# VH-VL binders against Zinc finger CCCH domain-containing protein 19 (NERD), part 15

Target 1, 84 residues: Zinc finger CCCH domain-containing protein 19 (NERD), of Arabidopsis thaliana (Mouse-ear cress) (q9siv5r801to884)
Amino acid sequence: SDETMEWASKELLDLVVHMRRGDRSFLPMLEVQTLLLAYIKRYNLRDPRRKSQVICDSRLQNLFGKSHVGHFEMLNLLDSHFLK
Key: E = the ipSAE of ESMFold2; O = the ipSAE of OpenDDE; V2 = 0.75 times the mean of E and O plus 0.25 times the DockQ between their complexes.

## First folded at step 7 (VH-VL; framework fv_bermekimab)

Design s3 (from r2 with light chain T93L; at its last look DockQ between E and O 0.89; V2 from the best seeds 0.00; counts 0 for: pae E 4.0 > 2)
Fold by ESMFold2, look of step 7:
Structure s3 (fold): chain C 84 residues (1-84), chain A 118 residues (1-118), chain B 107 residues (1-107)
Amino acid sequence: as target 1 above (84 residues)
Amino acid sequence: QVQLVESGGGVVQPGRSLRLSCTASGFTFSDYDVHWVRQAPGKGLEWVAAISYDGSDKYYAESVKGRFTISRDNSKNILFLQMDSLRLEDTAVYYCARDEWADAFDIWGQGTLVTFSS
Amino acid sequence: DIQMTQSPSSVSASVGDRVTITCRASQSIYSWLAWYQQKPGKAPKLLIYDASSLQSGVPSRFSGSGSGSDFTLTISSLQPEDFATYYCQQTNLFPYTFGGGTKVEHK
């Protein structure tokens, strides 16, 4: 962390380090998308009625600022969490 | 009865445009992301485009990006594919499909054929 | 793009045979994998979602297995109505690519 610029927002890094057992190394956008989708399936966060929605847990609510977010919408929102 | 029905296919000339429609019935259309998939005669399935439940987010296969536009009208339960600058390699049966939250495409239409006059 | 390599491209089989079709993804897709059956002139029909979950109304002779990058569709005892083409599809990342298909035909 010393002498390095963080590549992502605090909220995105929290997701990444959680899923990667503390590894905060850079991930390109598509690998972050894969990790996010794995997270959603692991914690069963898909809305059973609206088959396009995520029911955000605490971590995703911090990341996206909403209690619900669309599947495609969340992929678009990731871009703002990459710094530079 | 849950169904999707495509229309608007036909015989066209290269460089022209076509607009495909897909009418949904028997389910809440605005709850689902939806897709277009095509299949060239005698060939496999090729994903073409996707649009989110509210129409705000769209994705395209590289082979059609810039030429095709996906859209939807949730008040009429219709999905559209505007196909501009058509090429011979766009010859296919075009299917619309319902996205079951990325698990699979659980409902398909029967397809509409797009071909070229030669 | 995630490449889906499906094999074999064709299999000749008899009623009662066990048929196994494989699909390999070019990177991990976890369990974001579906299997479809398609008969000539008809739309694809969903068989398996989430790699191994059987779609409602699909006979139990169909099963799916695998995770990560290697997946298998098995027909435990082929029936006359099972002669068709089968496709895998990954739904992890756009574009949602399909495998090239496996034609199961009568020997």
Scores: ipSAE 0.813, ipTM 0.922, lowest interface PAE 0.6, mean pLDDT 93
Fold by OpenDDE, look of step 8:
Structure s3 (fold): chain C 84 residues (1-84), chain A 118 residues (1-118), chain B 107 residues (1-107)
Amino acid sequence: as target 1 above (84 residues)
Amino acid sequence: QVQLVESGGGVVQPGRSLRLSCTASGFTFSDYDVHWVRQAPGKGLEWVAAISYDGSDKYYAESVKGRFTISRDNSKNILFLQMDSLRLEDTAVYYCARDEWADAFDIWGQGTLVTFSS
Amino acid sequence: DIQMTQSPSSVSASVGDRVTITCRASQSIYSWLAWYQQKPGKAPKLLIYDASSLQSGVPSRFSGSGSGSDFTLTISSLQPEDFATYYCQQTNLFPYTFGGGTKVEHK
């Protein structure tokens, strides 16, 4: 059921599937946040000059709708990608 | 020199309010998320609150939610912690700390002590 | 919340000793783990970030290792100035949480 139901936006699922090597099963918010942070670290997307922001790659731009996003802002924006 | 300096601590009665300040210097304050961390006498460290670089997002420890308010004035390079309805268990040295984007707190103030009187 | 279990709570050691402190997270935090040193009456000082990255200015005798849920801080050869309390911290999720601390004291 978790694999067949759309529990998140296509943009968020794209991130999840990427980090979980195709596994699109449901993840709670906190685990999604963990994956997001891991993604940012893996691809070194933290802004070296502005230490509160991330430089969004294509995937994160699709997710957040902007080229730069704050750490806290980023975490809070994830909520809107969960389908209720 | 990169520096954070706390002030505003003191002796207070339970139920009263107190506002702590943290003044930043030596770096672009508005580029950093910042936090409050406290330490009760002889105890460990406890995260208290966080505020985003622009003040738009805030997080609180459950132990202080509804009582403490974190805020900042980037034009003055100051971080605040408004503490209302203070309790004896709030006794601690309060530190402000700079967040190096979730890696760690790389800069800390010297701390300011909050204690209680009968 | 993520619980950080730090051990031991205290360790008696001598100058020159190898000291190892462990921190276990209640869930995987990848490498979002920092180590701090704190001396009496002073603010914590960052030693290690990202589980294994040495903070600038910190002596190389300090090292961090681990990933996921198990982490270790090692002092290869304890120096007189290293007697202090050490804390781990996860920075993976809010609320950020610290370990209980490890006091390194004279034997």
Scores: ipSAE 0.824, ipTM 0.943, lowest interface PAE 0.5, mean pLDDT 95
ESMFold2 (binder alone), look of step 7: mean pLDDT 95; pTM 0.962
OpenDDE, look of step 7: ipSAE 0.801; ipTM 0.939
ESMFold2, look of step 8: ipSAE 0.239; ipTM 0.791
ESMFold2 (binder alone), look of step 8: mean pLDDT 95; pTM 0.962

Design s4 (from r2 with light chain F94W; at its last look DockQ between E and O 0.90; V2 from the best seeds 0.00; counts 0 for: pae E 4.4 > 2)
Fold by OpenDDE, look of step 7:
Structure s4 (fold): chain C 84 residues (1-84), chain A 118 residues (1-118), chain B 107 residues (1-107)
Amino acid sequence: as target 1 above (84 residues)
Amino acid sequence: QVQLVESGGGVVQPGRSLRLSCTASGFTFSDYDVHWVRQAPGKGLEWVAAISYDGSDKYYAESVKGRFTISRDNSKNILFLQMDSLRLEDTAVYYCARDEWADAFDIWGQGTLVTFSS
Amino acid sequence: DIQMTQSPSSVSASVGDRVTITCRASQSIYSWLAWYQQKPGKAPKLLIYDASSLQSGVPSRFSGSGSGSDFTLTISSLQPEDFATYYCQQTNTWPYTFGGGTKVEHK
């Protein structure tokens, strides 16, 4: 079933599993984006000086490959992590 | 002191082109994503386009894709909207707005009107 | 796209009344919801961000609540200057869609 398949990269699944308390089941892009934004808010990762960027923690650095990422940029980058 | 000011609106014929401008002042323009939002007479608000702080990413509403182009000049603190192949349904007041990182649009211009004549 | 269903489309009220406006998202947007006020011939003005945070300079009679898919804007005691049209907006997913608006008018 889709719940046991690898539908996303290891880095993206790490984020999803973290936010969904271990649930690895498939999520569509819109819900993944929602989780990402929720994650950023929960851990207060928005750059207070540059209101268009995020300061990446370890998990987001693994996901995006950089220490800082633009709001629009990170949403676009999510697409490349979907395997399905 | 933080301010956005739109310009460039006017009366146009269908199929023609028009370029709108939005000048920012009182803040570091290059630190913010910015948007265009329009409002047809007597109607609600409609998101039109967005551009990232550095201009590298752009988004468009389906209704304007292929016809409108958003751009910016951070050295001059100006946002642009190039509108080509204009249609009657594009009649609206066009606002530029500052995006406070997905929280909301906290700063708006007063808008510039685009309307049509035969 | 995320659809924002705003209700009611209009409400007649008097000064001093409690006014409640609701906004429902077609999917969960957590708290990425903003409320705006717009008066005729003027640009929208931000009232509430993050579903419940009052924008600086906005009177405390305005409040926002809700999370997930259901949100509410409340004016605890309507003032003469509050007669206007109000809009909700989701900023969770592209495109940043608005509700249809609610016109608060004189009874």
Scores: ipSAE 0.747, ipTM 0.931, lowest interface PAE 0.7, mean pLDDT 95
Fold by ESMFold2, look of step 7:
Structure s4 (fold): chain C 84 residues (1-84), chain A 118 residues (1-118), chain B 107 residues (1-107)
Amino acid sequence: as target 1 above (84 residues)
Amino acid sequence: QVQLVESGGGVVQPGRSLRLSCTASGFTFSDYDVHWVRQAPGKGLEWVAAISYDGSDKYYAESVKGRFTISRDNSKNILFLQMDSLRLEDTAVYYCARDEWADAFDIWGQGTLVTFSS
Amino acid sequence: DIQMTQSPSSVSASVGDRVTITCRASQSIYSWLAWYQQKPGKAPKLLIYDASSLQSGVPSRFSGSGSGSDFTLTISSLQPEDFATYYCQQTNTWPYTFGGGTKVEHK
């Protein structure tokens, strides 16, 4: 009867589920950072003009609330998406 | 044309402070995250600190946290490492390195040596 | 921290030999791995990024392979200028950590 709280925000879970073929299992911060970097490389989201920046696609815009995000900035922003 | 040049190393006494500088030229310094990496004589490479392109985020290796401060002045194309409370284990050549968006450090300076008087 | 275990610590080899160096990460780093060459008194030089991508100006006898946690650097036919120390580095998460190095020296 008790609802288990998800370990992460809906926006973060969308990324995780996408990268892990539907797997919603808990993933520690280091593993989430790894998936996020893999996502950015897979979709070629790095800004070729500003070497420290990511050009957010729609999923990352939902996650970070910005159209562009710095490499360090995005890793810092992940913390608020962990709900434990 | 693309260069990083470290300076400010030398022989110091334990417990003292030093400020290292790294001057960038030939590229847009404010587009890049930059790092300090050190290498003790005869030893391997150890990452020390990183600072984001605009200076808003800073990270440190646990071995230097609370003693070293990384900073940058983008108007002068200079990266700094303020080293306080120096210890003998800080003996190393200190390199600055340009971060090619987490792929690798593609440009390194020549290094500046920090040692202690015996 | 992600630990990078590099082996062997040294290799004694001759010109023309195939040399393989390994690097193991303590957890998955996907392909976020770089290889560097360093000669005495000089700064490291980037050879390989993204586990297998050859840096511009690096001879094609150098190659990188692997993903996840196990990676290799291969020199297909050792040349006299290849005697040096080689380091791997993970760039998956802070702190970016280096392997302990492998010294390739002439026998």
Scores: ipSAE 0.169, ipTM 0.778, lowest interface PAE 4.4, mean pLDDT 88
ESMFold2 (binder alone), look of step 7: mean pLDDT 94; pTM 0.954

## First folded at step 8 (VH-VL; framework fv_bermekimab)

Design ko2 (from q1 with heavy chain D31S D33S D57S D99S E100S D103S, light chain D50S; at its last look DockQ between E and O 0.04; V2 from the best seeds 0.00; counts 0 for: pae E 11.6 > 2, placed apart)
Fold by OpenDDE, look of step 8:
Structure ko2 (fold): chain C 84 residues (1-84), chain A 118 residues (1-118), chain B 107 residues (1-107)
Amino acid sequence: as target 1 above (84 residues)
Amino acid sequence: QVQLVESGGGVVQPGRSLRLSCTASGFTFSSYSVHWVRQAPGKGLEWVAAISYDGSSKYYAESVKGRFTISRDNSKNILFLQMDSLRLEDTAVYYCARSSWASAFDIWGQGTLVTFSS
Amino acid sequence: DIQMTQSPSSVSASVGDRVTITCRASQSISSWLAWYQQKPGKAPKLLIYSASSLQSGVPSRFSGSGSGSDFTLTISSLQPEDFATYYCQQTNTFPYTFGGGTKVEHK
């Protein structure tokens, strides 16, 4: 179903709302990951010196709690932001 | 009612092509990743391909990579599977499914059968 | 690829029995594990997601447990409608992979 309830943390919803122009509708993990990667690409946040690392802007710092995050680490951290 | 309906299956010759379709209704199709899963007669389930909600990411099983192409038309709520260079081992019921929470497949179609002539 | 080893391949049981099915992943998949029920001629039905979360509408006699590499599906008291084939699936990493299935049949 199209769940519009609060299904994720404030930090993750902030990212989703930003990328989807206010749409807070539920997204599965795969979509959230895709959205995150699109965000990183859009704002060119990949570390040019360490390609497997992402330089977190303020939004991603709120999400991951750090200034730099590994690609795999980043994707793994997302599940903790889903509300069951 | 949330629903997926497959079509396009049939009898084909090896080496030929076939395109399957999956029509979605009852939910916002463009918000969900969708998948193809197949099941050979009397066998288990095999994941075939996935496509992200906006079509920007596609994933394939090694067994179909280079031969199958997954795509979607969000304006028409349709998922496609273009199957080229078909092989006998591709014989199966092909299901389309929707990813939901934790990327588990909560909605499935009824399936469409792909089989081969001698 | 992540291999999912499901056991047993089949189990004979009676109504009221406790049935346990196990699934082992070749590497850690955290809790990204789903369980499905499939009846002959029908599409699979989602029972459990995230290893232990019961899908809406699924009877409470079904439960899932486990994390990392070892997972279990339990039917506390088998009902007549529960005779079917059950599959586990990892949704941690592409390519997604299913277990070989467990057929629960009538004793």
Scores: ipSAE 0.032, ipTM 0.775, lowest interface PAE 3.7, mean pLDDT 91
Fold by ESMFold2, look of step 8:
Structure ko2 (fold): chain C 84 residues (1-84), chain A 118 residues (1-118), chain B 107 residues (1-107)
Amino acid sequence: as target 1 above (84 residues)
Amino acid sequence: QVQLVESGGGVVQPGRSLRLSCTASGFTFSSYSVHWVRQAPGKGLEWVAAISYDGSSKYYAESVKGRFTISRDNSKNILFLQMDSLRLEDTAVYYCARSSWASAFDIWGQGTLVTFSS
Amino acid sequence: DIQMTQSPSSVSASVGDRVTITCRASQSISSWLAWYQQKPGKAPKLLIYSASSLQSGVPSRFSGSGSGSDFTLTISSLQPEDFATYYCQQTNTFPYTFGGGTKVEHK
C-alpha cells in the first residue's frame, strides 16, 4: 500500500482507481457520487423494469453488499465508506 | 404533470430576511437533489445552493454562505431557502431546479423575484 | 471554482444558419457539461446533458460535442424559435458554475 493516509474503504478505492485510471487521491463525497453515477451509466447497470433501481455488478456488490440498490439508497450507503 | 413552483419572493429592505419556498409535484421529490439558482436582472445564471435528496448534505456558493440556509420537507414536497442579512447584490429571480441523475437540471420552476426598497 | 468561459457573447444569425457556441472549462470536467436555452421572462430549459446527450423533447438540430475542457453546442439549421440566450454549465464540482451566456439574435 502507498504511504498516503487511506481516506476510503478498499471497496470505494477500487471504484475510484478504476474510474480515474489509477488515481487514488482524495475525492469529496459529492464528486464520488458523480463518479458512481458515471460508473452506472458506463456499464449500463440500471434495471430496465425498474429504472430507479441499479443492478449491482461484482464491484458494486462488494461496495454496497446488495444485488440491487435504489438511487437514494446507494448514495446513503456510500457515506460509511469514507474513513477518518 | 411534473413541476416545481417557487413562491415567497417580494420587495424587502436590506438587512432583512425572506424565506422562499419551492413546491414539487408529479414526481418523487425525496429521490432527487434540488438546487437554487439565481439570475440578477439582465445578467447570467448563478448557482446558489444544493441539498441532497434526504437533506443530510447542504452546499452553498461563497457569496451566500453563512447568510442563506437551504432545507427541505420531504413529507410535504417542499424545498426552502431562508435568506438572512439580505444585500442589494442578492437582487435576482430565484429558481429552484431538480438535478437529474446525470447532474443536469432537467426541471426548473418559473422563478420568484427578490428586489429591494430603499 | 471552475470558471466556464463561453464564447461568443452574442451571435447575429439568420434562420437556416448553422450556429456554433463554445464553452471552455478552466480545468478538465470530463463530460460533466450541460447546455440550457433561456428565452426572455422564462426559466432555462435543458437541451444537452453529459456534453452530448440530447434531452427528451429537444429537436435534433441541437447537438453537443467535446470532452475535457472544450465543448461546443451546434444548432444545425437555426429556426425562428431558437433566438434565445444559451448557457453552458459544468456539473463536475461544486459550485456548478455557468458560462456567461451567448445571445443568439436575428440579423
Scores: ipSAE 0.007, ipTM 0.649, lowest interface PAE 11.6, mean pLDDT 87
ESMFold2 (binder alone), look of step 8: mean pLDDT 95; pTM 0.962

Design t1 (from r2 with heavy chain S56R; at its last look DockQ between E and O 0.89; V2 from the best seeds 0.84)
Fold by ESMFold2, look of step 14:
Structure t1 (fold): chain C 84 residues (1-84), chain A 118 residues (1-118), chain B 107 residues (1-107)
Amino acid sequence: as target 1 above (84 residues)
Amino acid sequence: QVQLVESGGGVVQPGRSLRLSCTASGFTFSDYDVHWVRQAPGKGLEWVAAISYDGRDKYYAESVKGRFTISRDNSKNILFLQMDSLRLEDTAVYYCARDEWADAFDIWGQGTLVTFSS
Amino acid sequence: DIQMTQSPSSVSASVGDRVTITCRASQSIYSWLAWYQQKPGKAPKLLIYDASSLQSGVPSRFSGSGSGSDFTLTISSLQPEDFATYYCQQTNTFPYTFGGGTKVEHK
């Protein structure tokens, strides 16, 4: 479980593990984007008025460091969470 | 009336530049991500580029990356596509489209045609 | 890139027929799938979003189904105004790829 041996940040792994029932195996960026979008839809995190933004819950706030993040912005922010 | 209207298409020579505009009305433009989609005559739809609501994040199809620049002016409700180093394969009707938070493109313009002459 | 394979490329049908169009993604896109109708000289028109949700103002004879990688658009009883080309699009990951289109034409 050493951080230097992990493929992703602690915050991203928390999302992945949650969505995959404890599986922390490597996922490529495309699959992580898919899981992130599934997470957002599952928990109804899309801003109903500003149709470009996410209202972050506690997990996404830890991941992105913001209470609100743009849809396109969050995809760019994911790159820094890959540690490979 | 929610509407998108493209302009700036025309006949150009290969290697030249052209700037397309898309004017939005009837909705809060700065709440939405927006896209360009093109369609070559008799062919299918091809996604070209996207820009975030605030203009900060941009994405491009590989076929246009480095040649096309998407931008927006939220104070004037205008989306732009600057097309440089135009090639014959860029011949298409160009549409702008509103992104309904990744559900779909729910509003489209009527398109503007870009073609070439020798 | 996510490839969207749409089938068939064309279908000949009569008014009243049930028409089924399929779309397959090269990886799971959950339900991030839209269907559009396009008539010659016109912009595409949204029919279905989120794989199965009917856009406002679209007749109920149109329905979408599927999730993951396999999706279907069904026209339960074809009407004269339904002769058109239909496209699927994934909105899961950039580039937001479209299927190749299905032309529904009069037999």
Scores: ipSAE 0.797, ipTM 0.921, lowest interface PAE 0.6, mean pLDDT 93
Fold by OpenDDE, look of step 8:
Structure t1 (fold): chain C 84 residues (1-84), chain A 118 residues (1-118), chain B 107 residues (1-107)
Amino acid sequence: as target 1 above (84 residues)
Amino acid sequence: QVQLVESGGGVVQPGRSLRLSCTASGFTFSDYDVHWVRQAPGKGLEWVAAISYDGRDKYYAESVKGRFTISRDNSKNILFLQMDSLRLEDTAVYYCARDEWADAFDIWGQGTLVTFSS
Amino acid sequence: DIQMTQSPSSVSASVGDRVTITCRASQSIYSWLAWYQQKPGKAPKLLIYDASSLQSGVPSRFSGSGSGSDFTLTISSLQPEDFATYYCQQTNTFPYTFGGGTKVEHK
């Protein structure tokens, strides 16, 4: 089932679980993207000077492997966190 | 003053190519993702393409994928749209727009018109 | 793709009227919704971003509300310069789709 099978990396699931209050069930890519954007907005992680980038907190650093990540880059990197 | 200015529009024949340009001024161009949006005469707005601040990532509308290529030269503050295999349905005013990180397009150019002749 | 259904397609109004335009997304877009105003022969102008944030320089008679999939643009008291076409846009997911537009016309 979606609750017992790992459908994403540990790092991505950490973000999903955080935003969904512990719900680890499967989400399609577009919903994961929406969730990520919501996370960024909720914690105000957009770079106020570089309007195309995000200042990664510890959770996003674990996810993307860098302190700063571009909007488009970030979306593209999500694909690699889905387990196939 | 923050500004985007499109150029390169004109009258073309179907199947031909055209390259549009958008010159940015008044802000750090390389800090922003930018987009092309078009509007057919008397019609609504249609997103066409996007390119990341560093030019590494690109997105296209399905209607132009494989025919249009978005690119940028940050050293010259210019955005490009290479349009190949043009079709009558590509008739539109083409706008370039600055992306405020998914909030909205806060700056638009005046647009450049692309039309067709037989 | 995310479809944006905007209504009405047109509205006849008089100066001083309250005008309401709605936009519905085919799926949740959180608050990644913008409203634009466009006048004939001109580029779109940003009015509202993040569903309810008023863009700098935009009159306070404009307001946006909503979240998830249902959004509203309100002009509290229509002014002569407000007769134009208005568009919503989602910026949650590529492609960044627009609503069909709403033309606000003289009654």
Scores: ipSAE 0.850, ipTM 0.946, lowest interface PAE 0.5, mean pLDDT 95
ESMFold2, look of step 8: ipSAE 0.785; ipTM 0.918
ESMFold2 (binder alone), look of step 8: mean pLDDT 95; pTM 0.962
ESMFold2, look of step 9: ipSAE 0.765; ipTM 0.913
ESMFold2 (binder alone), look of step 9: mean pLDDT 95; pTM 0.962
OpenDDE, look of step 9: ipSAE 0.849; ipTM 0.946
ESMFold2 (binder alone), look of step 14: mean pLDDT 95; pTM 0.962
OpenDDE, look of step 14: ipSAE 0.843; ipTM 0.945

Design t2 (from r2 with heavy chain S30D; at its last look DockQ between E and O 0.90; V2 from the best seeds 0.83)
Fold by ESMFold2, look of step 8:
Structure t2 (fold): chain C 84 residues (1-84), chain A 118 residues (1-118), chain B 107 residues (1-107)
Amino acid sequence: as target 1 above (84 residues)
Amino acid sequence: QVQLVESGGGVVQPGRSLRLSCTASGFTFDDYDVHWVRQAPGKGLEWVAAISYDGSDKYYAESVKGRFTISRDNSKNILFLQMDSLRLEDTAVYYCARDEWADAFDIWGQGTLVTFSS
Amino acid sequence: DIQMTQSPSSVSASVGDRVTITCRASQSIYSWLAWYQQKPGKAPKLLIYDASSLQSGVPSRFSGSGSGSDFTLTISSLQPEDFATYYCQQTNTFPYTFGGGTKVEHK
C-alpha cells in the first residue's frame, strides 16, 4: 500500500519505532544493527548457555520467524527487511 | 583448560596459498562464534574474519575478501583460514579468538606467524 | 565501517601513576566495547567488556567507563606488570574494529 510503502518492512519498522520513540526515518543498515543489538541487550535476550544465540521475544519472532536465531544469522536476515 | 592453538603459519612466496588451523579444547566449540585477528610486526590488531557457531554465516574484512575463506569443522573442534593469492601486506601473526556473544573476545590463541621470503 | 580512534598513542608513566586512555567510535556503539592488554610476544588479554564490566581475574585497579561513542580505560595506580599496549575494540557491527593502541611505557 501507498501509505505503508517505506524503506523497511512493517516488522523492522516496529522495532525501529519502538527504539526511537516513534521516529520512522530511514536508518542505514549499520544503525539498524546498532538498534537491534541494543534491543537484545536491553531485554536480556542472549542465550546464557549457547553464546551465539538469541532467545526471541514476540517482536523478534515476528521479525525473524523463529523462536531462536543465531547472532550472525539475525544480522544476515535484516537485509531482506530493507525495501527499495 | 579452555584453549585455542593456531598452526600452519610459515614462510611463503607472494601469490601462493596457505591454510591456517585453530584447534579448540576445554569448551563446547559449537556454542561459539569464532574469529581470526591479525597483527603485522610492530603494528596494531586487525580483525580479519568471523564464522558463526554452525558455519552458516561468514564475514570478512574488505582487505581479504575474495582471497581468504573462513571455515570450521565442529566434529573435530577446528577453525580454518584458507589464504589464497597471498600478498606482502598479509605478513602478520594470526590469532584465533572466541566470541563471547559480542561482549568481547575472551579466549585467544598464541598466534601463528605468516611471512614471506624472496 | 566504524572507526575507533584511540588516544594517546603512548604514555610515559611511573609505578603509582593514574593512567587514562580514551577511545572514540565514529558511530554510536551503545556499550559494545572491549579493552585488551597486550605484552610483547603475547596474545591480547581481555580486561573490560560491555564498556565497564571487569573480566574475571583482572585487578580492580582497572576500570572502564563511557557509552555511545566516547570511552575510557583507567588504571588507578600503575603497577610494574601494567607496562603494555592497550587496545579498544567495538563489537557492535562487523568489521569488529580495534583502536590503534596505546603503549604504556616505563618513564
Scores: ipSAE 0.763, ipTM 0.912, lowest interface PAE 0.7, mean pLDDT 93
Fold by OpenDDE, look of step 8:
Structure t2 (fold): chain C 84 residues (1-84), chain A 118 residues (1-118), chain B 107 residues (1-107)
Amino acid sequence: as target 1 above (84 residues)
Amino acid sequence: QVQLVESGGGVVQPGRSLRLSCTASGFTFDDYDVHWVRQAPGKGLEWVAAISYDGSDKYYAESVKGRFTISRDNSKNILFLQMDSLRLEDTAVYYCARDEWADAFDIWGQGTLVTFSS
Amino acid sequence: DIQMTQSPSSVSASVGDRVTITCRASQSIYSWLAWYQQKPGKAPKLLIYDASSLQSGVPSRFSGSGSGSDFTLTISSLQPEDFATYYCQQTNTFPYTFGGGTKVEHK
């Protein structure tokens, strides 16, 4: 089921597993977005100068492929990490 | 002083088009995502649209999708809302607002009123 | 979409009163919740962001609390200038949505 199938890329699952303390069960897009935002807040990754962007740590760099990512861009890029 | 100033509102006939503008000053405009929010007379606030700092990403409320277009000119520090196929239910004061990266809208314009004539 | 249920829709109070307004999200929004104050003919003014962070320049009598789905705005001692309409807003996911508003009026 959802707990055994790979529903997302390894990069996104890494984020999910980290935030959910090992739980890699399926999450819908909106909940993934919520986790991502929570992650950014928890580790204070928002750019203090450019208020639309995030300074990516290693985990987010693996996820988004860049050192900086826009808020809206980030949300849109998540879609490509869901396996269909 | 950090400021947003809306303009372009007025009286319009249903089915017509109108373009609103929001001019930013006092801050680096292209560092911020920006939004439109509207408020019908005597009613609450309704989010309308959002555009990313570089204009590459846009979001719309379902009530305006296909009719409204948000855009921006960062070289002029201006946000736009092109409103086509206007409806009576679009009657509202339209505010532009600065987004502090999902925390909140910390800066708002004074608003511009859009109303309709028969 | 995330629905924000705000209550009460109106409250009659006197200067010095403690006023409490609640906002409930239809799903968890973590702490991505803002509170605004709006006076007639004026644009909304940000009071609280991140559920409990006081915006710069806002009096300390205003406070926000809550996380997940249930949030509260509190005015510890209502002042004359506090009679207004207050709105909550979730900024967790698009479309951003506001509560229905709470009008704080004179008793």
Scores: ipSAE 0.853, ipTM 0.947, lowest interface PAE 0.5, mean pLDDT 95
ESMFold2 (binder alone), look of step 8: mean pLDDT 95; pTM 0.961

